# VHH binders against q9y6x5, part 223

Target 1, 379 residues: q9y6x5
Amino acid sequence: LPPKLLLVSFDGFRADYLKNYEFPHLQNFIKEGVLVEHVKNVFITKTFPNHYSIVTGLYEESHGIVANSMYDAVTKKHFSDSNDKDPFWWNEAVPIWVTNQLQENRSSAAAMWPGTDVPIHDTISSYFMNYNSSVSFEERLNNITMWLNNSNPPVTFATLYWEEPDASGHKYGPEDKENMSRVLKKIDDLIGDLVQRLKMLGLWENLNVIITSDHGMTQCSQDRLINLDSCIDHSYYTLIDLSPVAAILPKINRTEVYNKLKNCSPHMNVYLKEDIPNRFYYQHNDRIQPIILVADEGWTIVLNESSQKLGDHGYDNSLPSMHPFLAAHGPAFHKGYKHSTINIVDIYPMMCHILGLKPHPNNGTFGHTKCLLVDQWCI

## First folded at step 10 (VHH)

Design wc37 (framework vhh_5j56_2)
Fold by ESMFold2-Fast, scan of step 10:
Structure wc37 (fold): chain B 379 residues (1-379), chain A 127 residues (1-127)
Amino acid sequence: as target 1 above (379 residues)
Amino acid sequence: QVQLVESGGGLVQPGGSLRLSCVASGFTFSGSDWYAIGWFRQAPGKEREGLSSISGSSEGYTSYSDSVKGRFTISRDNAKNTVYLQMNSLKPEDTAVYYCAAGEYIRGSDYWTYDYWGQGTQVTVSS
């Protein structure tokens, strides 16, 4: 009886890949559903921040996951992709699976979405898989579909995360047409498997499915490096995060560190925390360091070494290369509707509406997504 | 544990060919999309240079550095859990210790980390 939603993320799926490559399975999904061509993500355009923004509807300064590498000066705690399990980092917001479990006495299920294997406000997803990159898409899908069909209380919100095309985007770069074509074809085949599995299990007609991503990807090069060691001696600061947004914690006077950095490269903007542009919504959190460096698109900040990355993200969220897309299908959604753009924070209040949940205060605007929904009037 | 063992190095004349082998244990290539095998080299007094990689559980996605593109070919035999580097048209500047490394991608890492390294095999290209 209650509505059900499956939220699927393909990490690093740049919006314009849809126009440059063929996706027969995704196109069939969209034909009977909706497509948002661009999703404007939050700054910084990184995996953990944007995945948490999708499920909280909050800017990074509000939900507290402000980077993939963070430091808290009061508690002396460090966060990284290898040290992400401390609830301290996640407790500044309430993600949708927690709301789902607490408001309506429903279950949530998760296959590796960031944060779902962490107890947040003493609540962990009812069914979850601990993060392990070695687990296949098929195994993640089998667990999610089993939990959607066989749980009491019923699973009404489920998440499924896949690391591609981000992994290959970093390794080969988005301009490597041969490798990217093969990666994106495999992703399209996985979408085909997803749809087929849901149809065979009798879930397809009554399940709302959202396919989206956290960010895009841009081409990097050995010809576009900013050597931070040529700007400032490392004895003057502690490096919290490096590229393309460097988080600098001064060991000496902040103004002196800023003066050494401010004119070092024409391809990098240097901000004192209070001077970070308001449009980024990246200022009001203790985890944002006193000085932030922002590289221009395609430029990599390094420490006296070469970079192996041919693709990267984290850049200015106004850049189309940083934007993912959103496609959706199910009883809540129109069929054959295309929309130009929404903000990534708008996804949360839309999902709350579909599930009948009262959203926590958030930065999204429900009006931006109402044209996607059958029970709403489009302006 | 993940272990990598290189073989096939030696002395070769300029313009010659060598095939390096890297035998992996502790994981299987068909078991994970997130393990890559990379070939690296280091000549005396130079930084370690990435040359080629192969990844994907069945797909075999490949990459090559510009210095070896068209001359070197990476391949694998999943049944033998072995990666090969076929080196053709060898030049004196290809003289180095060649390393096989296993790389892993994890959510949020933004790059492939090569944390497991073999002992290396010497390749000398000399008249």
Scores: ipSAE 0.528, ipTM 0.761, lowest interface PAE 1.6, mean pLDDT 91

Design wc38 (framework vhh_5j56_2)
Fold by ESMFold2-Fast, scan of step 10:
Structure wc38 (fold): chain B 379 residues (1-379), chain A 127 residues (1-127)
Amino acid sequence: as target 1 above (379 residues)
Amino acid sequence: QVQLVESGGGLVQPGGSLRLSCVASGFTFSGSDFYAIGWFRQAPGKEREGLSSISGSSEGYTSYSDSVKGRFTISRDNAKNTVYLQMNSLKPEDTAVYYCAAGEYIRGSDYWTYDYWGQGTQVTVSS
C-alpha cells in the first residue's frame, strides 16, 4: 500500500503574513508537523511558472512555462490564461502526477493546479476538475477527498488549489490590514475545514499533507509607475508581457529598441536576453523574449495610464516579499520542526522521495529538505 | 447574457442624499469569491474613476476610493442580485454619470477586470 500525498496551494501567500496575522488552525497543523519559513521561488515570481516549478523541480527556462503570458517565436503561438490547455506549452517537462501514474500502478487526482487539466506527454491526471474559479473551496475539497478514499488504482498524489490570498492581495494590497486580516482568517478557517474533513474520513493519520504557495505579494502605488510609452513608441515592438517584468519583441533592430529603453527609468532594469543575470536561471528558452524589463519592487510598468493594482508580484526572487512558506504534516514528516529556507525546485525531489518515485532530472537538491523527513539522517 | 441596469440618479442639492441601485441579470454573483460589482463615475472632460466595490463572497468585502470614503456606502441584496450605493453629503464635484460594472478576478492577468457595464445614471448636485 503506497504512501499518499496531498499538495495544497494558497496562491500568493506571502511568508511574513504568518508573523503579522493570527492563524490558529495553521499553527495547530505546524505544531504537529514542519514549517519552512521561506521558500525561494523561481524568477519570474508568477503563478504559472512557480506552480509548474513545484511539480517538476525545474527552473522556468527548463520547464517552458516562463510567464503567465508567453510567445513562442518558432511556432508563433501565444499563451494566456484562455489557452493554457494547449499541451505544447506544458510538454517541456514531466510533472509529478504524470510520473506518479507511469510508475507502480498509481492514480493522481487534481482539484485544480496549473497543468492538471492538460494532457502532458499524452497523460492527464486520472481524476481532475477543469479549471474554473467559480468552483468553491468546499466542492474542491469534497472531490479530492472522495478520490483519495475511493479510487482504483489508489490515488497516491493529489492537488488542491485556491486563488486566495492572491486575488485580494492584488485588489487591496498587502498593507490593507482590515481586508487582508479578513481574507487570511477565512483561509485559516479553510485550513481548519481541510484538517477536520481528513480526520472525519479517517485519512489524517496516514496522509502526507503539504500546504504551500507559489509567491508572495508587495504593495504598489499610483506614485510608483513607469510609463513605457514615454520611453519608446509602440510601433517599434510587440509587447508580450507587461508588469512587473515586461517581455519585449522588437519589430526593428534589437539594439535600437534596447538603447531607447536602457536609461528610461531609474526604477527598471533593462536586459538583452544574453545579459539576464545567471542567478535568475531565465535565459535558455525560445519563449524568453529578446529584451526583458524588470521593475524594482513595488513599481508598476504601464502604457500611458494609471494602475488600479494595489498589490503585485513577479519581482526579483531574492526579495523576501516574493517568498511563500511551506508547512507539512504526516507520517513522512517530523513533528514540531522549523527550517529556515529551501528552494521551490527542492519540493519536487522531496515529494518523489515521499511517494517512492524515481524523479526525472531536475534542479532541486534532495539534501535541502532531508531534515524535514523522519526516514532521513539530518546532520 | 450578463446585463447590469442602474437606477436612482437625479438632481439633488449640495448636502443631499441619493441611493443608486444596480440590478444584475444573466449571472449569480452571490457566493462567487472571485466576482465583484463596482461603482464608477465619469464627469465631462475627466477620466472614469472607481468609487467602491463589493465582493460576491459570503463575507462581502468592500472597498472605497479616498474621494468618497465616509460619505458613500455600498451594500447588496443577494436574493435580488442587486447592489446599492448610498451617497450622503453630496457635493457639486460628485456630479457625474454613475456606472455599475461586474468584475472578475482573472488568475493569469493578476488583477480584477470589469468587462460588463451598465448604461449609466446621471447624478447632478446643484442648487
Scores: ipSAE 0.705, ipTM 0.860, lowest interface PAE 1.1, mean pLDDT 92

Design wc39 (framework vhh_5j56_2)
Fold by ESMFold2-Fast, scan of step 10:
Structure wc39 (fold): chain B 379 residues (1-379), chain A 127 residues (1-127)
Amino acid sequence: as target 1 above (379 residues)
Amino acid sequence: QVQLVESGGGLVQPGGSLRLSCVASGFTFSGSDRYAIGWFRQAPGKEREGLSSISGSSEGYTSYSDSVKGRFTISRDNAKNTVYLQMNSLKPEDTAVYYCAAGEYIRGSDYWTYDYWGQGTQVTVSS
């Protein structure tokens, strides 16, 4: 029987929520499994880029999903949360479900992980749900567990995505203890439901389960706005993405646009594409625009308007507020082991190892995760 | 198919109370923490202002703007697919057309979008 893995993402689950709120179900999961306290995600710290990095092991410049809003100047195509179905955007990498189906002749299943409802290199997840935000966690869980138990060839890789606590993090901000406490308690209950469902179906002891997230969340304020209209007139550029990383496509000379932006606010950095810090690994892709603006933590870039966001992400990936965690349980993982930090790109080669797949070339380092695994010698 | 219909507006004296109702049809928000009904208002010559929201989740998470906090209360009747805004201690500056709107969060949007709006109900606070 081949090894099986379920990868679960709770969008926007900041690592330090684990220290500031009670998670009885998650803590029971961790007690008999492993915890990575911080996962250093890729820049920019956004949903679509980081979810694709988890399943490809690649930096954004390499897998091609470089933002939640993108523009390709050659084809004149636009990508957004409402226009994400064109395989063109996803074809610069091979996600793990494609590798799973092609190398091992096994099935994959997906409940709304970004990219799983798109044919990538002419391969779509064997079982999948088209993205629909109205579908409950329970319905997503019911489909995933049905497919794990009732598929031929067997489902060996499954994904489950949930929009919280990201949705509430944006609405209330991570410092709203009353509302965030209620949201996070509900998530813990969903984790409890997940574990109980897997136990009831006899899957718990034989299934590897990873619970992780794509990024964290930081507090924003109406007192921390950068009005881009005060810096530059709209006639000079096309705006591809706004906040907290603005993607600027100049309509005039790039140097003129840069000069109008470079000293506009003490709370954002302005980069020509070739000057973007090497540590971001955010330069070598045509979808990265000629000028990138990076707001300081908690600052929001706006166009002569107020912002309704009380929380946001997308900021510098060195910020602990942008980091998620990773917890895992199953036959591949040690019990009661705690690890400090891994890179989000390290998750992919670890998952390939668990499933017995040959990874495509990637930016992860297997050595960073080997101490989590029972079949590896850490020292 | 999503429709929102507001009712309960009218003329009231300063210090009075009104309860606005918003009936949703063609869609239910019950049981989903990624859906919300928001209340907004717009007075002549002013920008539209967000006032309050309630989530579709069983917990019914609520929010209020500073201008109405402590005076207005939002609530939901899931059996009637209706959201209420109880407005107490009304002031002349509360005079506006009041709108309910259906809000949704989708993966990667990074904000709540209100794409479905009612036609509005007039509230006039005048002596």
Scores: ipSAE 0.586, ipTM 0.813, lowest interface PAE 1.2, mean pLDDT 91

Design wc4 (framework vhh_5j56_2)
Fold by ESMFold2-Fast, scan of step 10:
Parts: sequence; C-alpha cells; structure tokens
Structure wc4 (fold): chain B 379 residues (1-379), chain A 127 residues (1-127)
Amino acid sequence: as target 1 above (379 residues)
Amino acid sequence: QVQLVESGGGLVQPGGSLRLSCVASGFTFSGSDYYAIGWFRQAPGKEREGLSSIDSSSEGYTSYSDSVKGRFTISRDNAKNTVYLQMNSLKPEDTAVYYCAAGEYIRGSDYWTYDYWGQGTQVTVSS
C-alpha cells in the first residue's frame, strides 16, 4: 500500500497557545507522535503566502503568492480573495498535490486549503471542495475521510483547512483569555473528533497526519495606528495592500513618494524594493511593489479611520508571535519526540520524502526535519 | 439575499430606555461560528461607532464598547432570527442613527466583514 498523508491547518494558531491553554486531545496526539514547538514562517506572515509555502517549499518571491492582495505590473492584473481562482497567480510554483498526481498515478484530495480549488499547471486535486466558509469542520472531515478510504487510484495526499483560531484572533485579540480559551477548547475538541473518525474508519495506524498552521497572532489596539493620509496624498500612489505591510505603487517619481513616507512614523519601516532586508527573501518578484511599508508588531496602518482588528499578523517573521507549531503522528514519525524549530519551507521536502515523491527545487532543507522521521538518522 | 431590518427607535427623555430589534432574513443566525450581529451608531458630524456584538456560537458571546458598557445589553432570539439592543440610562450623547450589521469571516480577509447593513433607526434623547 502506498504511504498516505493528511495535512491539516488551523489558521492563525500561534505556537505559544500550546503553553497557555490546555489541549488534552492534541497532547494525546503528540504523546504518540512528534511536536515542533516553533515553525518559522515566511515573510509576509499572511494566510495565502504561508499556506502556499507549506505545499511548495518556496519563499513568497519564488512561488508568487506574495500577499493576500497583489498587483502584477507586467500583466496589470489584480489579486484579492474574489480573484484568487485565476491560475495566473498560482502558476509560478508546483504544489505537492500536483506533483503527487503527476509522478505516481495517485490522487489528491482537498478540503479548502488555499489554492486547491484552482487548476495549477492544468492540474487540480481529483477530489476537492470549492471554498465556502459556512461549511462545517465535520463536513470537510467527512469528505476527506471518504476520499481517503474509497478512492481508485488511491488518494495518497489530502489537505484539510479550518479558519479558526484566526477569525477569533482578529476579532478578540490573542490577549482575550476568556474568548480565546473557548475557541481553542473547541479546536481541541475538533482534533479529538478527527482522531476518533480516523480510528473508527481503520485509517489511524497507517495514515501520516500533520497538524500545523500558517502563522500566529499579535495584539493590536486603537492606540497603535499609523495614518498614511497624514503622510502622503492618495493622488501620489496606488495602494495595493495596506496592513501591516503596505504595498505602494507610485504614480509620481518613486524617490518623491519614498521621501514623503520615510519619516512619517517611528513605528514603521519604509523600504525601496531593493533595500528590503535580504533575510525576508521578499524582493525578486514583479508582484512585490516598488515601496513596501512594514509596521512594528501590534501597529496597524490605516487610511484616516479606526481599525476593526484587535489581533493581526503579517509582521516580521522573526517575531515569536508570528510562529505556528507543527504536530505529527503516523508510521513515518517518531513517538514522543519534541523538536524546537524548523522553517515552514522545510515541510514540503519532508512531505515529499514521506510520500516517495521527487520534490521540485525548493528553499527547504530536508536535514532540518530528519529527527522527526523513523527512517532517517538524526545525527 | 441577506437582509436586516431595524426597529424600535424613537424619542426618549434622558435617563429613559429603548429596545432596538434587528430581524435577519436570508440566513439562519444560530448554528454557525462565522456569523455575528453587531450594533453601530452614527451621530451627525461624527464617525460610525461600534457598540456591541453577539456571535452565532451556542454560547452567544457578547462584546461592548466602553461608551455603552453597563448601560446597553445585546441579546438574541434564535426562534425569531432577531437580535435586540436594550438601551438603559440614555444620555443626549446617545442621539444617533442606530444600525445593525451581519458579519462573516472569510479566510485571508484578516477581519470580520460587516457586508450586510440595515437601513438604520433614529434614536433621539432630549427633553
């Protein structure tokens, strides 16, 4: 039987939630599996970029999903949630579900992972759900487990996405212990349901399961706003993305726009594209705009208005508040092993190894995940 | 089509009470973690202010702005698909058009969007 892998994402699950709240079901999962305490995600620390980095092993400048809102200067196309189904945006990389179907005559299944309802290189998962936020976790899980159990050719790679705790993290902020406690308890119960369903169907012992997330969350405040309208008139630029990383397309001389922005707030950094720090790996793509503004942790960039957000992400990927975790269980993984940190781009080559796939060139380092795997030497 | 209809506004004296109602149609408020109903107001010459929200979870979690906390109470009647705002100890500063709005979270939006708004109901607090 070919190896099988289920990749599960709980959006916005900050790594240190594991220290500050109780997760009995997740702890039982980890007890007989592995835990990576921190996953260093890619910049910018946003949903679509990081979900695509997990399944391609590439930095955002390389896979082309550089933000949740984008503009391509060459083609003059705009990307937003409403436009994310154009294959143009996704075709700069080959995600693992495409590789899985093309190399080994295997099928892929998807419940709402970003990009899975878009044909990429003319390939879409054999089984998938169009994105709909109102579809329950239970319905997503029912479809995934049905496809894993009854498919021909076999489904060897499956993805499952859930919007929490990101939705509540934005609404309440991560420091709202009462509301976050209830949300996180519900997520733990969903993990319990997942394990129980897999055991009931006889899938648990032979299936590799990874539970991870794309980013963390930090506390925001009405006292920490940066008003761009106080710095520069809208007639001088087109705004491609706003907060906490603003993407600025100048309508006049780039240097003039830069000079108007450079000293506007002590709580944001202003970069010409070529001056973006090398450590971000956020420079070599036409969708990265000529001027990028990066707000300090917990600061929100606004246009002469208040902010609805009590929590946000997108900040510097060196910040622990931006880091998710990774937990895994299954025949490929050690039992009871804890690891401190990996890079989010390392997940892709690890998954390719588990599935017996040849990875496309990527930015991950397989050696970083060796200690998690039973068939690898850790030293 | 999602629709929200506010009612219960009017003229009241300082210190008085009003109960606003928001009737939702085109969706079921209960049983979805991704829906919330919020109450907002806008006074002449001022920005729109968020006052209170209640979510669609079984617990019905509530929030209040500091300006109304302790005076206003949000509640829901799931059988009537209606959200209420009970306003007590009303002040002249509470004079505004009051709106209810339905919110939903979509992946990548990074905030709850209130895309569906009622027509508003006028509340006037004066002698």
Scores: ipSAE 0.419, ipTM 0.723, lowest interface PAE 2.0, mean pLDDT 90

Design wc40 (framework vhh_5j56_2)
Fold by ESMFold2-Fast, scan of step 10:
Structure wc40 (fold): chain B 379 residues (1-379), chain A 127 residues (1-127)
Amino acid sequence: as target 1 above (379 residues)
Amino acid sequence: QVQLVESGGGLVQPGGSLRLSCVASGFTFSGSEYYAIGWFRQAPGKEREGLSSISGSSEGYTSYSDSVKGRFTISRDNAKNTVYLQMNSLKPEDTAVYYCAAGEYIRGSDYWTYDYWGQGTQVTVSS
């Protein structure tokens, strides 16, 4: 029987929430499994980029989903959360569900993980749900568990995505203890429901389950705004993405645009594309614009208006506030083991190992995750 | 077909109270974590200001801006598909047109988007 893996994402689940709030169901999951306390995500620390890095093991410059809003100058195409179904955007990498279906003649199932409702290299997840935020966690879970039990070829890789705590993190900010406590308690209850459903259906003992997230969240404020209109006139550039990483396409000389921006705010770094720090691995893709602006943690870039965001992400990936965690349980994983840090790109080669798949070339290092696995020697 | 209708505005003395109502039609507000009703206001010559919101989730999560925290209370009546804003200790600077708006969250949107707006109801705080 082939090994099976369910990959679950709770969007925007900041790692240090685990230390500041109570998670009885998640704690029981971790007690009988493994916890990675911090996952260092890829830059920029946004939803679509990091979800695709988890399933490809690639930096954003390599997989091509470089932001939640993108522009391709050659094709004149735009990418956003409302226009994400064109395979063009996703075809620069091969996600694990495609590899799973093509290498091993196995099926994949998906409940709303980014990219799973798009044919990528002419291959779509065997079972999938089109993205719809109104679909409950329970309905997503019911479909995934049905497909895990009732498929031929067997479903060996399944994904489940949930939008919280990101939605509430943006609205209330991570420092709103009262609202965040209620949201996080609800998520813990959903984890309890997940475990109970898997036990009830006889799946729990033989299924590997990973619970992770794409990024964290930091507190924003009306007192921490950068008004881009005070720096430069709209006629000088096209804005591709705004905050906290602005993607600038100059309409005039690039150096002139750069000079207007470079000293505009002490709370924003301005980079020509070739000057973007190497540690970001955010340079070698045509979808990365000629100038990027990177706001300091907790600062919001605006166009002559206020911001309603009390929380945001997308900031420097070295910031602990941007880091998610990873918890896992199942026959592949040790019990009661805690690990400090891995890179988010390391998840892909680990998952390939668990499923017996040959990974496509990737930026992850299998050695970083081998201490989590029962069949590997920990250094 | 989504419609939001505000009511309950009027003239009130400083220190007085008003309760605004927002009736939603064309959709059911309650039942989704990713729906919310927000209250906003705009005074002449000022930009629109967010005041309070309540989620469509079973928990009914609430938020308040610092300018109204402790004075205003948001609540919902799911049977009437209505959201209320109870405004206490009103001040002259609270004079504005008050709007309710329906918001939603979508993965990758990076914030809540309020696409459906009511026509507004005038609140005047004056002696």
Scores: ipSAE 0.602, ipTM 0.808, lowest interface PAE 1.3, mean pLDDT 92

Design wc41 (framework vhh_5j56_2)
Fold by ESMFold2-Fast, scan of step 10:
Structure wc41 (fold): chain B 379 residues (1-379), chain A 127 residues (1-127)
Amino acid sequence: as target 1 above (379 residues)
Amino acid sequence: QVQLVESGGGLVQPGGSLRLSCVASGFTFSGSNYYAIGWFRQAPGKEREGLSSISGSSEGYTSYSDSVKGRFTISRDNAKNTVYLQMNSLKPEDTAVYYCAAGEYIRGSDYWTYDYWGQGTQVTVSS
């Protein structure tokens, strides 16, 4: 029987929530599996970029999903709608479900992971759900488990995406202990439901399951706003993305726009594209704009208005508040092993190894995840 | 087809109370974390201000803006598919058209979008 893998994402699950709240179902999962306490995600620390990095093993500059709102200078196309199904945006990389379907005559299944409802290199996930936020976790899980048990060729790679705790993190902020404790308890109950469903269907003992997330969350405030309109007139530029990383397309000379922005606020850094720090791996793509503004943690860039966000992400990927975790269970994984940190791009080559796939060239390092796997030597 | 209908507005003296109702049709409030009902207001010459929200989840998570915290209370009756805003200790600055709106969170949006709005109900606080 070929190895099987289910990859689950709870959007915006900050790693240190595990220390500050109780997760009895997740802790039982970890006790018989592995935990990576921090996953260092890619810059910018946003949903679409990091979800695509997990399944391609590439930095954003390499896979082309460089933000949740993008402009391509070569083709002059705009991306700002989560329902945009133009393959153009996704075609700079080959995600694992495409590799799975093309290398081994196997099927893939997807419950709303970003990109899975788009034909990428003329290949769409064998089974998928179109994105619809109103569809329950239970319905997503029912479809995934049905496809895992009742497919020919067999489904060997499946993905499951859930919008919490990101939705509540934005609305209430991560420091709202009362609301966040209830949201996180609900997520733990969903993890319990997931495990129980897999056991009842006879999938649990032979299925590898990874539970992870794309980013964390930090507290924002009306007292921490950067008003871009006080820096520069809107007639001088086109705004491609706003906060906390603003993507600026100048309508006049780039140096003139840069000079208007560079000293405007002590709480943001202003970069010409070629001066973006190398550690971000965020330079070499036509969708990265000529000027990027990077707000300090907890600061929101606005256009002469208030912000309703009490929590946000997208900040510097060195910040622990931006880091998710990774937990895994199954025949490929050790039991009761804890690891401190991996890079989010390391998940892809690990998953390729588990599935017996040859990875496309990627930015991950398989050696970083060896200690998690039973068939590998750690030292 | 989603429709929201507000009621309960009117004229009240400072320090008085009003209860606004928002009846929804075309969807149900219970069972989803990704649907919420929010209360907003807009006074002449001012921006629309968010006041309070309640989630569609079984827990019924609530939020309040600082301007109304401690004076306004949001609640729901799932059997009637209705959300209420109980407004106490009303002030002249609370004078506005009050709107209910149905909101959802969409992956990658990084905020809640309110695409379905009621027609509004006028609240006037004056002597």
Scores: ipSAE 0.458, ipTM 0.708, lowest interface PAE 1.9, mean pLDDT 91

Design wc42 (framework vhh_5j56_2)
Fold by ESMFold2-Fast, scan of step 10:
Structure wc42 (fold): chain B 379 residues (1-379), chain A 127 residues (1-127)
Amino acid sequence: as target 1 above (379 residues)
Amino acid sequence: QVQLVESGGGLVQPGGSLRLSCVASGFTFSGSRYYAIGWFRQAPGKEREGLSSISGSSEGYTSYSDSVKGRFTISRDNAKNTVYLQMNSLKPEDTAVYYCAAGEYIRGSDYWTYDYWGQGTQVTVSS
């Protein structure tokens, strides 16, 4: 029997939600599996970049999905949520489902993980759902479990993506205990449904399941706005991405734009591309703009307007509020083991090991995850 | 084919009440966790402001802006595909054209997007 892996993402699941709310189904999952309390994601702490880092093991500057809104200076192309299916944006890396399909008689299945409805290096997930936010978790789960049981060649790698708690985190803010408790209880119930479905279908004992997320969430406020229009006129630049990391393409001399921005607010850092901190690994890609602005945690960059966001992410990846967790269960994983932290790029080489795949060169370190695995010695 | 139609506006005295209705057609409100209907208003010369929203999910998650919290209540009737805004203790500052809009959450958008808008209904609070 070839090893099988289901990778599940609940978008925007901040790690410390586990300490502040009750998750009976998730706790039962963890009791017989492993928990990584914090996953240090990549900068920028956004959905598309971090989802692609999980499945490639690469920093954003290396895999090319550097933001949710991008401009490529060489080709003059623009990326947004409406045109995310152009393979151009995704072709700077090889995601795990492509490797899985190309190395042996194997298939991949996908329920809406970013990139899985795109032919990357002329290879698309064997089974996939086109992105549609209105499709229920149950329908996504039904398709994934059907494909795991009824595919030829067999599905050995499957992914499942869910938009919550990110959608509610943005709308209500993570400090809204009334709304967030309802959202998080519903997610725990979905985890219970997932486990029950896998048990009912006879998949549970032989399937490796990873539950993780791409980033966390922090509280925003109308009292914490940075009005970019008070700093610089629109005629001086093109705005590629706004908040909390603004991507600025100058229309005049870069130094002049930088000088207009650098002292505008005490609550953002302004970087010329070459001065972006090395620890971000966010510099060596044509899609990273000549000037970036990085807002302090909980501050929102706006254009002479109010913000509708009560929660946001994208901030410095050293911030615990930006960190997700990782929980896993299955024959590859120890039972009842707790680990403090890993880097999000470490997930890829671990998954390659579980599936018996040769990983592409990547920024992860297999040694960081070996304590989670039964076939490894933790030293 | 996709339409939102507002009704229930009019002239009211300060301290009075109005109930606005928003009927959706070509759009199935029930059964979608990600569809939401929101109420917005715009007074002449001012920006459009969000007031309240309700999710299309069975849970009916609601939100309110600080300016209307405690005075306005949003509700829905899935059988009629209709969302209501009950407005109590109306003030002259509440005078505006009121719009309903339907939206969804799209991965990577970082907020709810409202792409379908009604034509608006005028609310005037005056003595």
Scores: ipSAE 0.385, ipTM 0.718, lowest interface PAE 2.1, mean pLDDT 90

